# VH-VL binders against q17rb8r558to768, part 5

Target 1, 211 residues: q17rb8r558to768
Amino acid sequence: TAELSHLTKNVPIFVCTMAYPTVPCPLHVFEPRYRLMIRRSIQTGTKQFGMCVSDTQNSFADYGCMLQIRNVHFLPDGRSVVDTVGGKRFRVLKRGMKDGYCTADIEYLEDVKVENEDEIKNLRELHDLVYSQACSWFQNLRDRFRSQILQHFGSMPEREENLQAAPNGPAWCWWLLAVLPVDPRYQLSVLSMKSLKERLTKIQHILTYFS

## First folded at step 16 (VH-VL)

Design q4
Fold by OpenDDE, fold request of step 21:
Structure q4 (fold): chain C 211 residues (1-211), chain A 119 residues (1-119), chain B 108 residues (1-108)
Amino acid sequence: as target 1 above (211 residues)
Amino acid sequence: QVQLVQSGSELKKPGASVKVSCKASGYTFTNYAMHWVRQAPGQGLEWMGWINTYTGEPTYAQGFTGRFVFSLDTSVSTASLQISSLKAEDTAVYYCARGPYDYGEFDYWGQGTTVTVSS
Amino acid sequence: SYVLTQPPSVSVAPGKTARITCGGNNIGDKSVHWYQQKPGQAPVLVIYYDSDRPSGIPERFSGSNSGNTATLTISGVEAGDEADYYCQVWDYDSDYVVFGGGTKLTVL
């Protein structure tokens, strides 16, 4: 089956936790509505669905991340373990319902590229500084917590030579955002940003707080 | 190929019991739920409920509690429907149907079992 | 309880297009499945999830679903299409499977 990478209409939405680009997001699916959703995503060939956190006002948040299904392990009783990885970020344009699960029309988010050479230089400096701070933070964690993070999320991605090569920016930023023990609303604010500088600034603020 | 083969027609008297069997083949029995559907003569399809073929947990629709019992024999990939204290209104064709565990479509059906309750 | 409403009967001439409707409150928010049942036979799935066809089902069979009405469309109707047709949904509020009352399609 061909993968449909540009699904923007009636995108099925899994309302659960935060998801981030490039970050693995394993799911244990036990509700019938989500069993159905996953099965349909496979049948139609899209092999993807959106992940959003719950929102009291709008059912689910205005921003989320697409999850690409890499593998599904069906359990005998109908439950499934779904191996997914974060893809594109999106903004919700319209909300709907199908078979008990939420759907949305969405717009994909991409970072705005910085073209000015001085700004690029400054961005690089900030990036390197925050990366260093992140490394220090992680290394200073208790062994048990560090091990848990590594087991669940894997190792922190390396720095990229070109900070603007990927539409979502450096992967390590998302990894770090996923492992930082901050409120989902704060994480959501970072997810919605189209400026790498702004994301780095917020991440740095968090790191400073935990230092 | 997937097949659901049901037991033969039954003629019973009021108050008696009947057990309809549905033997599955061609797939892993426990990977799909088994649903039961009733069709009275000249009437439409009526969903009776389903049984989890892995856990054995039955779920009954309203109106099909008490006298109706879903059961399994997983060793032979067989689901069964037992009706006790039969009534004339229980006269119908009973179908087993395979479905996913997400209440989706019934992609395979048994051939049906006619149960006639007559004095 | 959730209710699906079908016309009791639909008649169509050979070669023409038959449309069988299934009405339900906000049925567009549900996936509709359709079954064909010929006399003395078990139902056969002909459309699932509004518009998908199982393997072996002719392309003449199609489905749509929006608002309060789902429709099974059979183009180029043949004598062999004469049967009862049932729509079915999952009521996720009650976790019940619900069938329509069925529609008898007569080929004139």
Scores: ipSAE 0.897, ipTM 0.951, lowest interface PAE 0.5, mean pLDDT 95
Fold by ESMFold2, last read:
Structure q4 (fold): chain C 211 residues (1-211), chain A 119 residues (1-119), chain B 108 residues (1-108)
Amino acid sequence: as target 1 above (211 residues)
Amino acid sequence: QVQLVQSGSELKKPGASVKVSCKASGYTFTNYAMHWVRQAPGQGLEWMGWINTYTGEPTYAQGFTGRFVFSLDTSVSTASLQISSLKAEDTAVYYCARGPYDYGEFDYWGQGTTVTVSS
Amino acid sequence: SYVLTQPPSVSVAPGKTARITCGGNNIGDKSVHWYQQKPGQAPVLVIYYDSDRPSGIPERFSGSNSGNTATLTISGVEAGDEADYYCQVWDYDSDYVVFGGGTKLTVL
């Protein structure tokens, strides 16, 4: 199982929407090629596939997120209801095709840790400031919008004691990016970032825009 | 145990009609598509099309869009193939085969129904 | 219209290895399924998704698929393997099923 979770060659790619680490990504699948892709991932035991947004020039974007399958309901009307959650981020190295769905050779991404004590202090200060701004933004939403977010995405994750413990950084950052109404190009740029400082700075800018 | 049981062989004259039935058992009928495959004497397998067993919507392969009609009776888990205006060239074995609702394999086949068209 | 090409026949001695090819443009981008049909009988699935084996099919049946050729390999061929073999894919541009023309395996 652990070796299967390190898929890097001919990885099945669902070309649809943005996905983020730790964030649920429920899907309704109706095309035979994607129904096949899902069924095969279950049968082979990998229970994962990549998610990328479309790209007019290259078919799909250069960055994406692996989705881990939690549950699948195959419906006779030609739909499948797929319950997934985001895992590792990746960069696309090479594009391919199987049975009409895209495939890719990929390399996984993780955040670069800062080790300098002053930089760690600055990072924690920025994190705590932006987290507070995110909480304020969420609490100040109109009730209907907050309820829709809670129903669709769940609660905002609590801040983590060790900001650099997870290879993708704090889960609340990804949750927030998933719920914010931002331009797909901006979302993709943040997904590709290996710097938690840069990610927090971008989130801060977005929150200021909506204040 | 999954089983597809087809109706018995038929001897028909040109211009007549025939209906081949395929009764499924051992699984939820609407969870799988039903395909029809023709095999003329001494020839290979030829896909005729399929029917969505939940919606009843048929899809016909090229060359089978006229005299060939797929239908269902879901109350008895049965798919049927009707061939009208029979010609000598329709002499063949007709198979039903089960497949998933994707680009998957045919894991179970009926035993085949021989239709012979002669004067 | 997508086309699959198979040799019409292959002969192999008992105990040897038979290789049955299925040619198609970029067939490596498709999943190939293989069926065995003995005289007077319905086809039986022997390989699916290029190389997977259904329950009850002996391990001596194997498959591969790359480039423009898929291959069904039967090692340790027995007289009971004498049959017609068909490859099958989906043409995902048309959503149609395509069968190869079939290969008669003769064991002698």
Scores: ipSAE 0.690, ipTM 0.868, lowest interface PAE 1.3, mean pLDDT 91
Fold by ESMFold2, fold request of step 21:
Structure q4 (fold): chain C 211 residues (1-211), chain A 119 residues (1-119), chain B 108 residues (1-108)
Amino acid sequence: as target 1 above (211 residues)
Amino acid sequence: QVQLVQSGSELKKPGASVKVSCKASGYTFTNYAMHWVRQAPGQGLEWMGWINTYTGEPTYAQGFTGRFVFSLDTSVSTASLQISSLKAEDTAVYYCARGPYDYGEFDYWGQGTTVTVSS
Amino acid sequence: SYVLTQPPSVSVAPGKTARITCGGNNIGDKSVHWYQQKPGQAPVLVIYYDSDRPSGIPERFSGSNSGNTATLTISGVEAGDEADYYCQVWDYDSDYVVFGGGTKLTVL
């Protein structure tokens, strides 16, 4: 339901990997605490939890992405196979713990929309340029790497007519960030961005580096 | 529907052995862990450990790593507790209880098996 | 090792509210399960995950858990509620189950 999809307090946090809006995030879970966390999310009907990377100083990072559970298989051998997809991004406000897994009070992040007509035009021009660069990068990959990406992440999302319609900006940006071999700390900084212009600029710099 | 039925009471002398069985029905046996809980006369519940009903691997609580052995016969959906070299302090009711493969609750319990050890 | 502390007994008049406590360091960070055991019988789950009721357990049974104390609350106590009540958690550092010592509820 809509109330269950807007969790902000004591949100369960899986501390493992980087997740991005709209991007599939398949998980193989062994630890009893995370098996419990997932079973409870299904039992209560929330069917979602936050994903954050680990942090040596604070146990987990200050930013993350909600994962929506699409399917789960609990196995007696201590594994759980969980099919998820990324939802809203968030900032961690307060950290907690329940049953050995992390929890957080969170604040959801959305892009700040650009309203000025000239700025929208410039944003569209930047978007189309970077999208073209991304397509070129993907087409020039060696066949085995392209096939691995297609298998694990699917095809690059189509460009969107309204690049500011989605709260997190265009899906292809997140898909690209998920598949690029980028430093984890840089990944966190991009996850936290609320400016599509800044995100596109960072993606452009990454693509130029790999060209 | 879900049922755990334990073997009957036992009267034993010190030094003997006893095997308490717990037969499960009404669910897929290997989908849940089986726990063993002891209750000495007039005392509270004491967790003894559990057995993974899929792999057969037991885990014993501290103090139960010696004379206590958990085992399975999955062909008849049965978990067993064997106690060797019985002592008077082993006199208790022994329960089996079903739990998930995580930090969850014990939703179904056997009726208990009284083991009495006296000379 | 993690320890749960319960009062040995609680007495309550019929129709009144019984509160049975379960103390533990940071028990609010753990899910607390509660079992009722009547004389000569096996335990029965009455509350799990702090406050959830299994099917068949009356609404007058409720639970809470915060800080260092979890509480089982039975409102409108009846003679049939006389039993021993045990709290239980998992100690996730050891992967061991821990039971409280039990509380005898007397309805008088």
Scores: ipSAE 0.683, ipTM 0.862, lowest interface PAE 1.4, mean pLDDT 92
Fold by OpenDDE, last read:
Structure q4 (fold): chain C 211 residues (1-211), chain A 119 residues (1-119), chain B 108 residues (1-108)
Amino acid sequence: as target 1 above (211 residues)
Amino acid sequence: QVQLVQSGSELKKPGASVKVSCKASGYTFTNYAMHWVRQAPGQGLEWMGWINTYTGEPTYAQGFTGRFVFSLDTSVSTASLQISSLKAEDTAVYYCARGPYDYGEFDYWGQGTTVTVSS
Amino acid sequence: SYVLTQPPSVSVAPGKTARITCGGNNIGDKSVHWYQQKPGQAPVLVIYYDSDRPSGIPERFSGSNSGNTATLTISGVEAGDEADYYCQVWDYDSDYVVFGGGTKLTVL
């Protein structure tokens, strides 16, 4: 109860793939340790756990994303299909273990807001430019790949009027990051950034590379 | 109400076989694993293993392989333990216990079945 | 194999607090469940996942788990609490369920 009641301490960590804010992350759970983790998350009412990619040196990465459980389908044989969506980003402060699954003390990440009007204007321009580039990239993909992406991740989110309304910035950036065929290390670097400008710049660089 | 009802006491000779049944009710039988626990006279609880009530796949703890067989009759929500080639040291109370498929807590237990092996 | 160690017996006067320990290597990294077994009866779950109580279990029963020791605490002990108590964990390295040796609680 204590483990799951505090969302910053002893947070259960699912070690698997990258997860991102607002991006759906369906999971097929078959290992007992994760069955237990999910069951406890539901029982305690938190319905959340962290997702981190594996790390050879530290067991799992220093950064991750919380997953919100939307629905769980328990299969008769004990397996489960878990419908989750990305929530808050976090940095790992301390690692632990519970019942075979990893835990972590974490701090949540939020973007640093830009206050200067000129900087905001520049940020908007950059945002719109990169968004357009992203759209072009996606439209130029082969039909089969585009269909696969749409099936797995859904449509690319629309641009937001207020770029700084959400603590994680625009949703389309995370969607794009999820679908881009880049190394998890690269994705992780973007996930850890607290500057929208920096994220956009990095994303733009990737798009340029794939264009 | 969840209930696990086990078969009655057994008195057997060495070398004989015994089958203990555990009938479940009050819940979906296949949603939970069934565990078996042995308790020798005056001794503690000893985990014997478990059976997947959906697949029928048994898992035996060390020391409970060979002569011990877990089985199911899903049509009547019943798990069974068969012990062959009974020995005096098999004298004990045997419990079935419900648990999740994640090796969590045993929230419901059968009343136990006493198996006595004597010459 | 993973081993849980319990004291064989604990005695307590009525109304006092009983503490039953369960020792294990890094047991704090495991969820501990506790069972009460009265003479001639089947075990009953009294604490699960270190400190959670099943419905119907009095608030007098509590649990904690840290480091190498888990503890079942029974406050305001009553005569009816006299029983054997067993701790249990899942050894996720071997996929074995492990019970402690049990502790006989005597109410004086």
Scores: ipSAE 0.896, ipTM 0.951, lowest interface PAE 0.5, mean pLDDT 95

Design q4
Fold by ESMFold2, fold request of step 21:
Structure q4 (fold): chain C 211 residues (1-211), chain A 119 residues (1-119), chain B 108 residues (1-108)
Amino acid sequence: as target 1 above (211 residues)
Amino acid sequence: QVQLVQSGSELKKPGASVKVSCKASGYTFTNYAMHWVRQAPGQGLEWMGWINTYTGEPTYAQGFTGRFVFSLDTSVSTASLQISSLKAEDTAVYYCARGPYDYGEFDYWGQGTTVTVSS
Amino acid sequence: SYVLTQPPSVSVAPGKTARITCGGNNIGDKSVHWYQQKPGQAPVLVIYYDSDRPSGIPERFSGSNSGNTATLTISGVEAGDEADYYCQVWDYDSDYVVFGGGTKLTVL
């Protein structure tokens, strides 16, 4: 529900991998601290927690993505399979600890909309160019790699008519960042961006590098 | 409903062995860890360790490695504690308690088994 | 290893409020569970995760936890509340369970 989706204080943080809005993030959980965190989120009805990558200086990164729990399955080998999908991006304001897992007070991020008609036109031109480059890159992959991406992440999301309607920008951008083999620091930089233009420009640079 | 039923009280001589059983019912035995807790006469609760009821792997608290052995018979949903080479200091009530596979609470306890070790 | 400290006893008049403390370094970073044990009986869970109450436990039982102290609070104390009360945490550094020494509640 909407009240459960707007948690901002003492948010449980899973410190593991990069997560992105709209992108599935399947997890295998075996650590008692994270098993507790997930069980409590289900018991309280929040059914979500933050995902951040580790940070040498601060324990975990200053930016992350909320994960919505879709299903939890207990496996006979003692692991839990947690089916999640990325939601809102956030910035970490204050760090804490509970039961061995990290917590944070957070502030949600959303893109700053461009309102000038000429700038909107330029943004659409850049978007369509980078989308075309992404499609070309994906179609030129070997069949085995393309199939692995489709199995794990699904199809690239369709272009959106209004590039700025969603608070996080077009979903295909996040899908692409999840599948591209990029350095975590670049991934965090893009996750933190509130400018769609800058995000598209960074994605274009990455695609050119892998061409 | 959920129930943990322990074996009856035991009177033993020093040097003997004892086996305390804890039979579970009303839930899927392997979905919860089984913990053992000792309470000496007039004393508080002391955690002895736990056993993973799915894998059979025991974990012993510091001070309980050696003469204390946790085991399972999953065919009858039973956890057991065996104490070898009994000493007078082993005189206590021994409880089994159910817990989740995380840092959670002990929501159900056995009734306790008194083991008395005397001359 | 991690240590929990409880007062050995607390006396409270009937109808008044009992407060039983559980001290530990940074205990506010841990979830505290509380058990009631009457003479000759097994412990019974009365509070878990600092402040949650199991089904069947009266609402006059409550809990709090911050800083270095967790507290079990029993309002409207009745003679039937006389028992030993134990706090318990997990030490997540060792994956061991730790119990407090217990507090005997006397209703006079």
Scores: ipSAE 0.651, ipTM 0.858, lowest interface PAE 1.5, mean pLDDT 91
Fold by ESMFold2, look of step 17:
Structure q4 (fold): chain C 211 residues (1-211), chain A 119 residues (1-119), chain B 108 residues (1-108)
Amino acid sequence: as target 1 above (211 residues)
Amino acid sequence: QVQLVQSGSELKKPGASVKVSCKASGYTFTNYAMHWVRQAPGQGLEWMGWINTYTGEPTYAQGFTGRFVFSLDTSVSTASLQISSLKAEDTAVYYCARGPYDYGEFDYWGQGTTVTVSS
Amino acid sequence: SYVLTQPPSVSVAPGKTARITCGGNNIGDKSVHWYQQKPGQAPVLVIYYDSDRPSGIPERFSGSNSGNTATLTISGVEAGDEADYYCQVWDYDSDYVVFGGGTKLTVL
């Protein structure tokens, strides 16, 4: 199939790290199961797979992010270097297995948009405040740490004029969550959020803690 | 154009040794693993193991860890199987087969080499 | 270790459909590859990843895999399809290859 942009059944799952919409997620893959998973995604034309963090009780978390394959380099010794970027968020509905890697039936998540004018105004005020806090935090990092973030994640995305235009909300929020030194399980709760206000509030609490 | 060409049939006495070669062409030799498969007369296919053609590291199936040695000469794109201390039960056709470095399929096979062990 | 079970033989009339089974515990969780071997010849890949067909293999060859059984289906069987057929998986717990015992297809 040339294009399978709405995968929801038996989706291949890479169980490794936290991934976020719009954020690059480079991978070093050596296990035969994941090499097969990636090779098959290219052969079938889907060029996508889900990323979830591990979970003690269920093997992997109930929420994750689709990764879109940009480039893959298959090395002769069996390793692969895979360049991906985050796409749609999802909730896991049903778990399975194929060839030693996890699979899932999923449903995609999008933000619920705020329509009330007073709520939109309050959302804009909160957004601008938290964005300023994020910029201040990033600017005040020591040069070595800032350089490491820029090398691995790139620059903070510019603020967006329409806060609710993108189905996952502003890209800078996801970038910031990816670079903040916070436990992945705590960050998983933010991935599942459908409220931009709730997401901004949680980011604000994290930034205040580091102030 | 992918081709695996094996060495010719061998007639051996018990206790001798034999080396079966498998020369690859039409592809980058180190991009694929090389597997060895045995088929005794009138019997099914039996996987013997494989060799990583890039690192040279062999993996042997259960029952093939002793007298059977996989080796490579990457300069001539050749994998080899050496069997020492030959026994009558080693009489079989030996195949090389190419596979990916994952749980994939064997898409190309050598023509087979018959090894006959008799007194 | 992991075991694949095939019937020793299957007979089918020309033009009819042959079904060759390959049984294994949770084989539906594995990718099944199928090989055809004619007398005196090396095996030839006819189906891989349960249902994919290599270039040059006729569309009348198809495969399925679910639960504890994988099936190779040959529709419109011809005399030239007489061969031994082997299923094969990887056991991802051991990283070993497993072949079924083989099935002789007779066209009568």
Scores: ipSAE 0.701, ipTM 0.865, lowest interface PAE 1.3, mean pLDDT 91
Fold by ESMFold2, last read:
Structure q4 (fold): chain C 211 residues (1-211), chain A 119 residues (1-119), chain B 108 residues (1-108)
Amino acid sequence: as target 1 above (211 residues)
Amino acid sequence: QVQLVQSGSELKKPGASVKVSCKASGYTFTNYAMHWVRQAPGQGLEWMGWINTYTGEPTYAQGFTGRFVFSLDTSVSTASLQISSLKAEDTAVYYCARGPYDYGEFDYWGQGTTVTVSS
Amino acid sequence: SYVLTQPPSVSVAPGKTARITCGGNNIGDKSVHWYQQKPGQAPVLVIYYDSDRPSGIPERFSGSNSGNTATLTISGVEAGDEADYYCQVWDYDSDYVVFGGGTKLTVL
């Protein structure tokens, strides 16, 4: 199964919404093509598919996020309730089609690690500053908004000791981006970023804009 | 052990009606759609449509929207095809076949019911 | 409406390889299912999703699908393989099932 988690050819693509690493993405599946896609994913044991937003020129965006299937509930009316969580980000290399749903050959993305000690120190300082801003923003939300976020997205992930250990950077960054209302173009730009510094800078800008 | 058992062959006169039944066993009846397929003597398979076994909603292929009615009795896991005002061209073998609620395959078929409509 | 085209018949000697084609516009973008029907019997699924075999179907049955042609391949053909073979797709634009016209495999 671990070998199957690195699918890169003819990957099924659900064209719908923005997904982020580590972030839950519950789905209600009605369309026969996506019901087929889900059933095949379970039958083959891969239990994952890509999520991309639509694109007017290319059917779907050049970047997306894999969704890992955690649970599926097949309803008697033929509808599926699919519990997923975001995994690896990817870039689309080649587009295809199967049974009415999109497919892609993909390349997985990961952050470019900084190695210079001064840059690492500056990155940690920026991270800690932006994390504090995010915590302050979340604590200052009205109870109803905070409760809605907790219900739909779960709690904010804890900060990580090694900022660059995970290929996608700290999970709390993705959680925050999923919770904050940002424009689709902005969302896609952030998803494609391989620089943790740039991601933190964008988050800081967003938090300042909404304060 | 999944099984679809159809009612026996029928010999009918033009203008009569016939009801072909398909009794399912070995699985949860409402988890799969039931399809109907016609095969005239010496001819190929012709899809007639399907019925959603949970909602009871039928979908008919083009050409089968009139005299053909799909129905269910979920209490006995049975799908039925009724053909009214029988014509000679209705002479065929009628199959039920199980399929998923998506663009999937027909993995189990009934044995077929021969309906003969003659003078 | 979507159309699948099969040759009416294919003849093959025992032990040889039979290839049964199923033609359709852009059929490579659809999953093709194949059914075997012996005289007086119901169809039996032998290949689904282009190339997958149900439990109990010998490995000598295989399938492929690309471009405008799907192919059912039966290697080491036996007399017991003599049957009609139908390809089937879903037309995802109409939500209708489409069968090919069938191919009679004769083993001689």
Scores: ipSAE 0.692, ipTM 0.865, lowest interface PAE 1.3, mean pLDDT 91
Fold by ESMFold2, last read:
Structure q4 (fold): chain C 211 residues (1-211), chain A 119 residues (1-119), chain B 108 residues (1-108)
Amino acid sequence: as target 1 above (211 residues)
Amino acid sequence: QVQLVQSGSELKKPGASVKVSCKASGYTFTNYAMHWVRQAPGQGLEWMGWINTYTGEPTYAQGFTGRFVFSLDTSVSTASLQISSLKAEDTAVYYCARGPYDYGEFDYWGQGTTVTVSS
Amino acid sequence: SYVLTQPPSVSVAPGKTARITCGGNNIGDKSVHWYQQKPGQAPVLVIYYDSDRPSGIPERFSGSNSGNTATLTISGVEAGDEADYYCQVWDYDSDYVVFGGGTKLTVL
């Protein structure tokens, strides 16, 4: 019924901010080119487009995240209010242009599952340790900063019973990366990873820096 | 059903003025831009510009920034084109057409209004 | 400013295929819309966004766009297809609409 790689050619790219799997990404769109891009995605029924950060050398980064459109409201003042959530991660293979917005041919990324029993046990132990560190970091934030995160991003997603069930790993990892004040290059590095162990290790390093 | 109904044809003398109206129905008027397109006898389509039906702000194509004025009466869902100081060269069919607030297509057109300017 | 070039006329025998071209610098990077205008009538949208067909337009109308040329293709041409055909794009640098000069299709 479903295939892993659906939309991969001439994918519309919104060049703006970092997006992450499972994380809401509300947008206010003013430019005619992006208003067209959104309207066309709805008309064609794909209801998705890629999000990438800008890059000084290549126009936009080599990695990004698809955004799924949940709702759109075209306002009379020329704005579009677009409610999206992050989906599949991707690597950019080829760059293009249409109607003044960027396009790309892409390949989708997903985590490589660990099958060895000892490695699974070690992965669970690392996960629980880093999760505990993330909770401690969040609880130790100043009240105003914590409130801003809750208002803008919502609460941290609950722990998942099966760490490797989702193709992108636990949702709380992506939520945490979205709220942490880190350099975009570091964020892109984590976005590109196909190893949950490597991702957890990088998150741990970031949390240690802020402790 | 979407419909754009334009005012009737006009015969005018040089130096006079004319107002072409375009009444919209079957949709929310302020959700779409209104464009004006001119077609001189035996000639092609020429885009004159558009008006933002929510704000009332017009945009004029090059060559239409003087004697041509776009306006609205949103209470009756009507866009208008006024041409002052008419010249023989203004003899044409004038169309209104709706478009989205982006780089999209003109999906509905008025029937056209013929303006004839002669001595 | 951006210019679209169309042949002034095209003649096609009934039942054959008509191809109407619209030339422009890097037109493949723009969405092309096509309008049919019969004598004494308003234009009617027949193709939009290069190749999409609005409801009520026969399947024998199709479009393509790549490089410097967009093409409107009408297969199985009928006498009722005699009309002027205009291509149209947006020039996103100026936010202006650009029409081609039009092509008269004659069915002989």
Scores: ipSAE 0.606, ipTM 0.831, lowest interface PAE 1.9, mean pLDDT 91

